VH-VL binders against Adapter SH3BGRL (SH3BGRL). Designs and how they scored, part 10

Target 1, 113 residues: Adapter SH3BGRL (SH3BGRL), of Homo sapiens (Human) (o75368)
Amino acid sequence: VIRVYIASSSGSTAIKKKQQDVLGFLEANKIGFEEKDIAANEENRKWMRENVPENSRPATGYPLPPQIFNESQYRGDYDAFFEARENNAVYAFLGLTAPPGSKEAEVQAKQQA

## First folded at step 18 (VH-VL)

Design v03 (from u03 with light chain S97R)
Fold by ESMFold2, fold request of step 22:
Structure v03 (fold): chain C 113 residues (1-113), chain A 119 residues (1-119), chain B 111 residues (1-111)
Amino acid sequence: as target 1 above (113 residues)
Amino acid sequence: EVQLVESGAEVKKPGSSVKVSCKASGGPFSNYAIHWVRQAPGQGPEWMGIIMPILGITKYAPKFQGRVTITADDFAGTVYMELSSLRSEDTAMYYCAKDSSGWYEFDYWGKGTTVTVSS
Amino acid sequence: QSVLTQPPSVSAAPGQKVTISCSGSSSNIGDDYVHWYQQLPGTAPKLLIYDNNRRPSGIPDRFSGSKSGTSATLGITGLQTGDEANYYCGTWDRSLRGYEVFGGGTKLTVL
């Protein structure tokens, strides 16, 4: 299952929009996911700290939500999600198979022709 | 490099409150966690609470829940800690500390300020 | 009383090796990283070892850390008089919805 780490208490407009953009996409495409709120449960913040790879952390400070995992496998942050969405490669980004008839499946089929 | 400077020493009566400020210099602090830690004479440090401004997170040690309030003023570059219902046991050095990892790693400590509760 | 237990003092001669222990429980050292802090008299604590065994920039490799079960150990080799200080362990405790705990400290004397 896809797990999205978020902070419900963030006052940052940018963070709130990024979180909703990711969650909205998953809901609109009926992709199963779980929200992991790092503000409501400190155990979630601990887990996120331990599982975001070192090379994906900022030079200063700490990783900011949203952070996207498939089970325990790190998939990326908002920028990685946004890039995947622009390239019609979100299912691949998530480690999922694109549904037959989807735009992503159509793009993949044309690239492999 | 962010540096932290606490406000000056305080002498207080039992039952009153104290508000200590922690001003960041050399850069903004909103990307870090800021902690308050105190140390009574001859004792080890005692964690009081955390604020993570950009995430909107504030949390207090169970011992201080209901007596401590930590706030931030991003415009002033300052974090505040207010401790109420003071007792003689609250006499200690009070530190603000920077935590760049966001998980209880105090990589820079202010020089500290003394709060003395006369009793 | 501190939640983490450290010996009150340790001593050794210059050039020698010393270890400082930190005893906790499954809810703290057993579940999370241990950090070590050095405090010279009249100064604030300074991060010495983080995440059990990692050194911040500027900390020489004669300082080391390890963790086993519910105990952690700070090791110092090649002791110098400048190492005389109080040393504290710190870690996160899962109980009571989570909070940070420290040891009571160990005074290191280099004689």
Scores: ipSAE 0.710, ipTM 0.872, lowest interface PAE 1.0, mean pLDDT 90
Fold by OpenDDE, last read:
Structure v03 (fold): chain C 113 residues (1-113), chain A 119 residues (1-119), chain B 111 residues (1-111)
Amino acid sequence: as target 1 above (113 residues)
Amino acid sequence: EVQLVESGAEVKKPGSSVKVSCKASGGPFSNYAIHWVRQAPGQGPEWMGIIMPILGITKYAPKFQGRVTITADDFAGTVYMELSSLRSEDTAMYYCAKDSSGWYEFDYWGKGTTVTVSS
Amino acid sequence: QSVLTQPPSVSAAPGQKVTISCSGSSSNIGDDYVHWYQQLPGTAPKLLIYDNNRRPSGIPDRFSGSKSGTSATLGITGLQTGDEANYYCGTWDRSLRGYEVFGGGTKLTVL
């Protein structure tokens, strides 16, 4: 299951938008996911802090939501998600198999042919 | 490196309130947390609470819950700590500390604000 | 009084090694990262060790940290007069819905 760590109480318009973009995408594509609110549950915040890889952390400060995991495997932040989306590689980004008939699946099929 | 500039010393009567400010040099706190930690004379540090301004997260230590209020002015890059119903045992040095980890790692400290509560 | 227990004082001669212990429980040291702070006389605390055994930039390698079970240890080798200070351990305690706790501090005297 995809886990998206978010902050429901963020006053940052940018963060809110990024969170919504990720969640909206998952919903629209009927990808199963869980929201992990780091504002409402401190254990979520602790877990996120512990499980975002050091090499994926910003140079300064703490990682900002959304942070995306597949189960316990870190997949990336919003920028990584955005890039994957732009490249029609979101399923790969998420560590999921692209559904048949999807553009991503078609591209993969061509590469294997 | 961010410098934390705290407000000046305070002398208060029991029952009153004190509000200490902590200003980060360089602008808004962004993705940093600010903690308040006090230290009574001859004692060790005591954590009071945390604020993560950009996430809108604030949490207080159980001991101070209901008596402390931590707020932030993001534009001014200033965090405030207000402690009400002051008692003599509240006499202490009050520090703000920056936390870049987002989980209670105090990597930079202000110089502290002395608060004296006496009749 | 303090949730974490430290020896009140330690002392050694210059060049010697000292260790400062920090004892807690499964709800704090046993559950989260331990940080160490140095507080020189008349100054604010300074981060000395974070995440059990990591050194911030500028902290010499003669300072070390370790954690095992519900206890943590700060090690100082090549003791210098400038190391005379109070040292505090700190960590997150999950009890009471979670709060940061500190040791009572250890006064290090350089003989």
Scores: ipSAE 0.899, ipTM 0.951, lowest interface PAE 0.4, mean pLDDT 95
Fold by ESMFold2, fold request of step 22:
Structure v03 (fold): chain C 113 residues (1-113), chain A 119 residues (1-119), chain B 111 residues (1-111)
Amino acid sequence: as target 1 above (113 residues)
Amino acid sequence: EVQLVESGAEVKKPGSSVKVSCKASGGPFSNYAIHWVRQAPGQGPEWMGIIMPILGITKYAPKFQGRVTITADDFAGTVYMELSSLRSEDTAMYYCAKDSSGWYEFDYWGKGTTVTVSS
Amino acid sequence: QSVLTQPPSVSAAPGQKVTISCSGSSSNIGDDYVHWYQQLPGTAPKLLIYDNNRRPSGIPDRFSGSKSGTSATLGITGLQTGDEANYYCGTWDRSLRGYEVFGGGTKLTVL
């Protein structure tokens, strides 16, 4: 299951937009996911801190939501998601198989031909 | 290089409230967690609460829940701590502290300000 | 009344080694990182050791930290008179919805 770490209390327009972009994509494509709110439960914030790889953390400050996992496997932050979406590779990014008939499946079929 | 300066020392009567400010200079603070920690004479530090301005997160130690309020003014670069229903046990040095990691690592402490509760 | 227990004082001669213990529980030291702070007389605390055993820039190698089970240890070798201070451990405790706890402090005297 896909897990998206978010902060429900953030007043940052940039963070709110990024969270909505990720969650909206998952919902529109009927990809099952769980939201993990780091503002509502400090255990979620602790877990996110422990499981975002050190080389994926900012040089200064702390990692900002959204942070995307498949179960316990780190998949990336918003920038990684955005790049994957622009390249029609979001299912691969998430560690999932693209559905038949999707843009990503069409691109993969052309690459395999 | 962020520096923190607490407001000046205060003498208060029991039952009143105090509001201490912590002004950040030398850089933005919204990217860090800011904590309030107090230290009574002859005692160890006692954590009071955290604010993470960019995430909109505020949390208080159980001992102070209901008596403490922590707020931030991003434009002024200032964090505030208000402690109500003061009693003599609240006499202490009050610090604001920076936490760059976002997880309880107090990498810079202000010089502190004294709050004295006396009748 | 401190959640973390430290000895009240420790002393040793210049050049010697000391250790300062910090005893907690499974809800704090057992499950989270321990940090150490130095407080010189009349000053604010200063981060000395973070994440159990890491040193901030500018902290000499003669300061070290370790953790085992529900206890942590600060080690100081090559004692100098300038090391006379109070030393505090701190860590996150998961009980009561999570909060930071500190030890009561250890006064180090170099004599």
Scores: ipSAE 0.723, ipTM 0.879, lowest interface PAE 1.0, mean pLDDT 90
Fold by OpenDDE, last read:
Structure v03 (fold): chain C 113 residues (1-113), chain A 119 residues (1-119), chain B 111 residues (1-111)
Amino acid sequence: as target 1 above (113 residues)
Amino acid sequence: EVQLVESGAEVKKPGSSVKVSCKASGGPFSNYAIHWVRQAPGQGPEWMGIIMPILGITKYAPKFQGRVTITADDFAGTVYMELSSLRSEDTAMYYCAKDSSGWYEFDYWGKGTTVTVSS
Amino acid sequence: QSVLTQPPSVSAAPGQKVTISCSGSSSNIGDDYVHWYQQLPGTAPKLLIYDNNRRPSGIPDRFSGSKSGTSATLGITGLQTGDEANYYCGTWDRSLRGYEVFGGGTKLTVL
């Protein structure tokens, strides 16, 4: 299951937009996910802090939501998600198999042909 | 490098309130957390609460719940701690501390604000 | 009184090694990272060790930290006069919905 760590109480328009973008994408594509609110539950924040790899942390400050995991495996932040989406590689980014008929599956099929 | 500048010393009567400010030299705190930690004379540090302005997260220590309020002014790059219903045992040095990890790692401290509560 | 237990004082001669212990429980040290702070007389605390054994920039390698089970240890080698200070351990305690706790502090005297 995809886990998206978000802050529901963030006052940052940028963060809110990024969170909505990720969640909206998952919903639109009927990808199962769990929303983990780090604002509502500090245990979620603790887990996120422990499981975002050091090499994926910003040079300054703490990692900002959304942070995306597949089960316990870190997949990336919004920038990584965005890049994957732009390259039609979101399922790969998420560690999932692209469904038949998806744009990503079509791209993969063409590459194998 | 972020420097924390705290407001001046306070002398208060029992039952009153005190509001201490902590200003970051670099402007808005962005993705930093700010903690308040106090230290009574001859004692160790005591954690009071945390604020993560960009995430809209604020949490208080159980001991101070209902009596402390931590707020942030992002434009001014300033965090405030207000403690109400002051008692003599609230006499202490009050520190703000920056946390770059977002999880209780106090990597920079202000110089502290002395609050004295006496009749 | 303090949730974390430290020895009240330690002392050693210049150039020697000292260790400061920090004892907790499964709800704090056993559950989260331990940080160490140095407080020189008349100054604010300073981060000395974070995440059990990591040194911030500017902290010399003669300072070290370790954690095992529900206890943590700060090590100082090549003791210098300037190391005379109070040292505090701190960590997050999961009880009471979670809050940061500190040790009572250890006064290090350089003989």
Scores: ipSAE 0.902, ipTM 0.952, lowest interface PAE 0.4, mean pLDDT 95
Fold by ESMFold2, look of step 18:
Structure v03 (fold): chain C 113 residues (1-113), chain A 119 residues (1-119), chain B 111 residues (1-111)
Amino acid sequence: as target 1 above (113 residues)
Amino acid sequence: EVQLVESGAEVKKPGSSVKVSCKASGGPFSNYAIHWVRQAPGQGPEWMGIIMPILGITKYAPKFQGRVTITADDFAGTVYMELSSLRSEDTAMYYCAKDSSGWYEFDYWGKGTTVTVSS
Amino acid sequence: QSVLTQPPSVSAAPGQKVTISCSGSSSNIGDDYVHWYQQLPGTAPKLLIYDNNRRPSGIPDRFSGSKSGTSATLGITGLQTGDEANYYCGTWDRSLRGYEVFGGGTKLTVL
């Protein structure tokens, strides 16, 4: 299961939009996921701190939501998600198999040729 | 590095409230947390609460729940701590502290400000 | 009273080694990182050790930290007169919906 760490209480327009963009994509594509709200549950913030790799953290400060995991495996932040979508590689980015007949499956077949 | 400056020392009567400010350098808040920690004379630090302004998160220590309010003014780059129903045991040095990791790692402390509660 | 227990004082001569203990429980030290703070007389606390055993930039390697079970230890070797201070451990406690706790402090005296 895909897990997306978010802050429901954020007043930042940029953070809200990024969170909605990730969650909206998952919903539109019928990808099962759990929201993990770091504002509603401090244990979620603790877990996120422990599981976002040091090499994926900003030079200063804490990493910003959204943060995306497949089970316990870190997949990336919004920028990584956005880049994966631009390259038709979101399913690979999530550690999932692209559905047959999808744009991503067609791109994958072309790249393997 | 972000600098933190607390407002000046205060003398208060029992039963009143105090509101201490903490000005952070560098304009609007970024991806760090601000905590309030107090220290009574001769004692260890005592955590009062956290605010993460860009995430809209606040949380208070159980001991102070219902008496403390922490707020932020993003435009002013300032955090406030208000403690109500003051008692003599609230006499202490009050610090604001920066937490860059977002998880209770106080990597920079303001100079502190004294709040004295006496009749 | 502090949730974390530290000895009230410790002393040693310059050049010697000391350790300062911090005793907690499974709900705090047992499940989260321990940080150490140095407070020189008349000053604010300063982060000395974070995440059990890591040093911030500018902290010499004669300061060290470790934890085992529900206890943590700060070690100081090559003791200097300037190390005379109060030392506090701090960690997150999961009880009561979570909060930060500190030790009562240990006064280090360098004779």
Scores: ipSAE 0.729, ipTM 0.888, lowest interface PAE 0.9, mean pLDDT 91

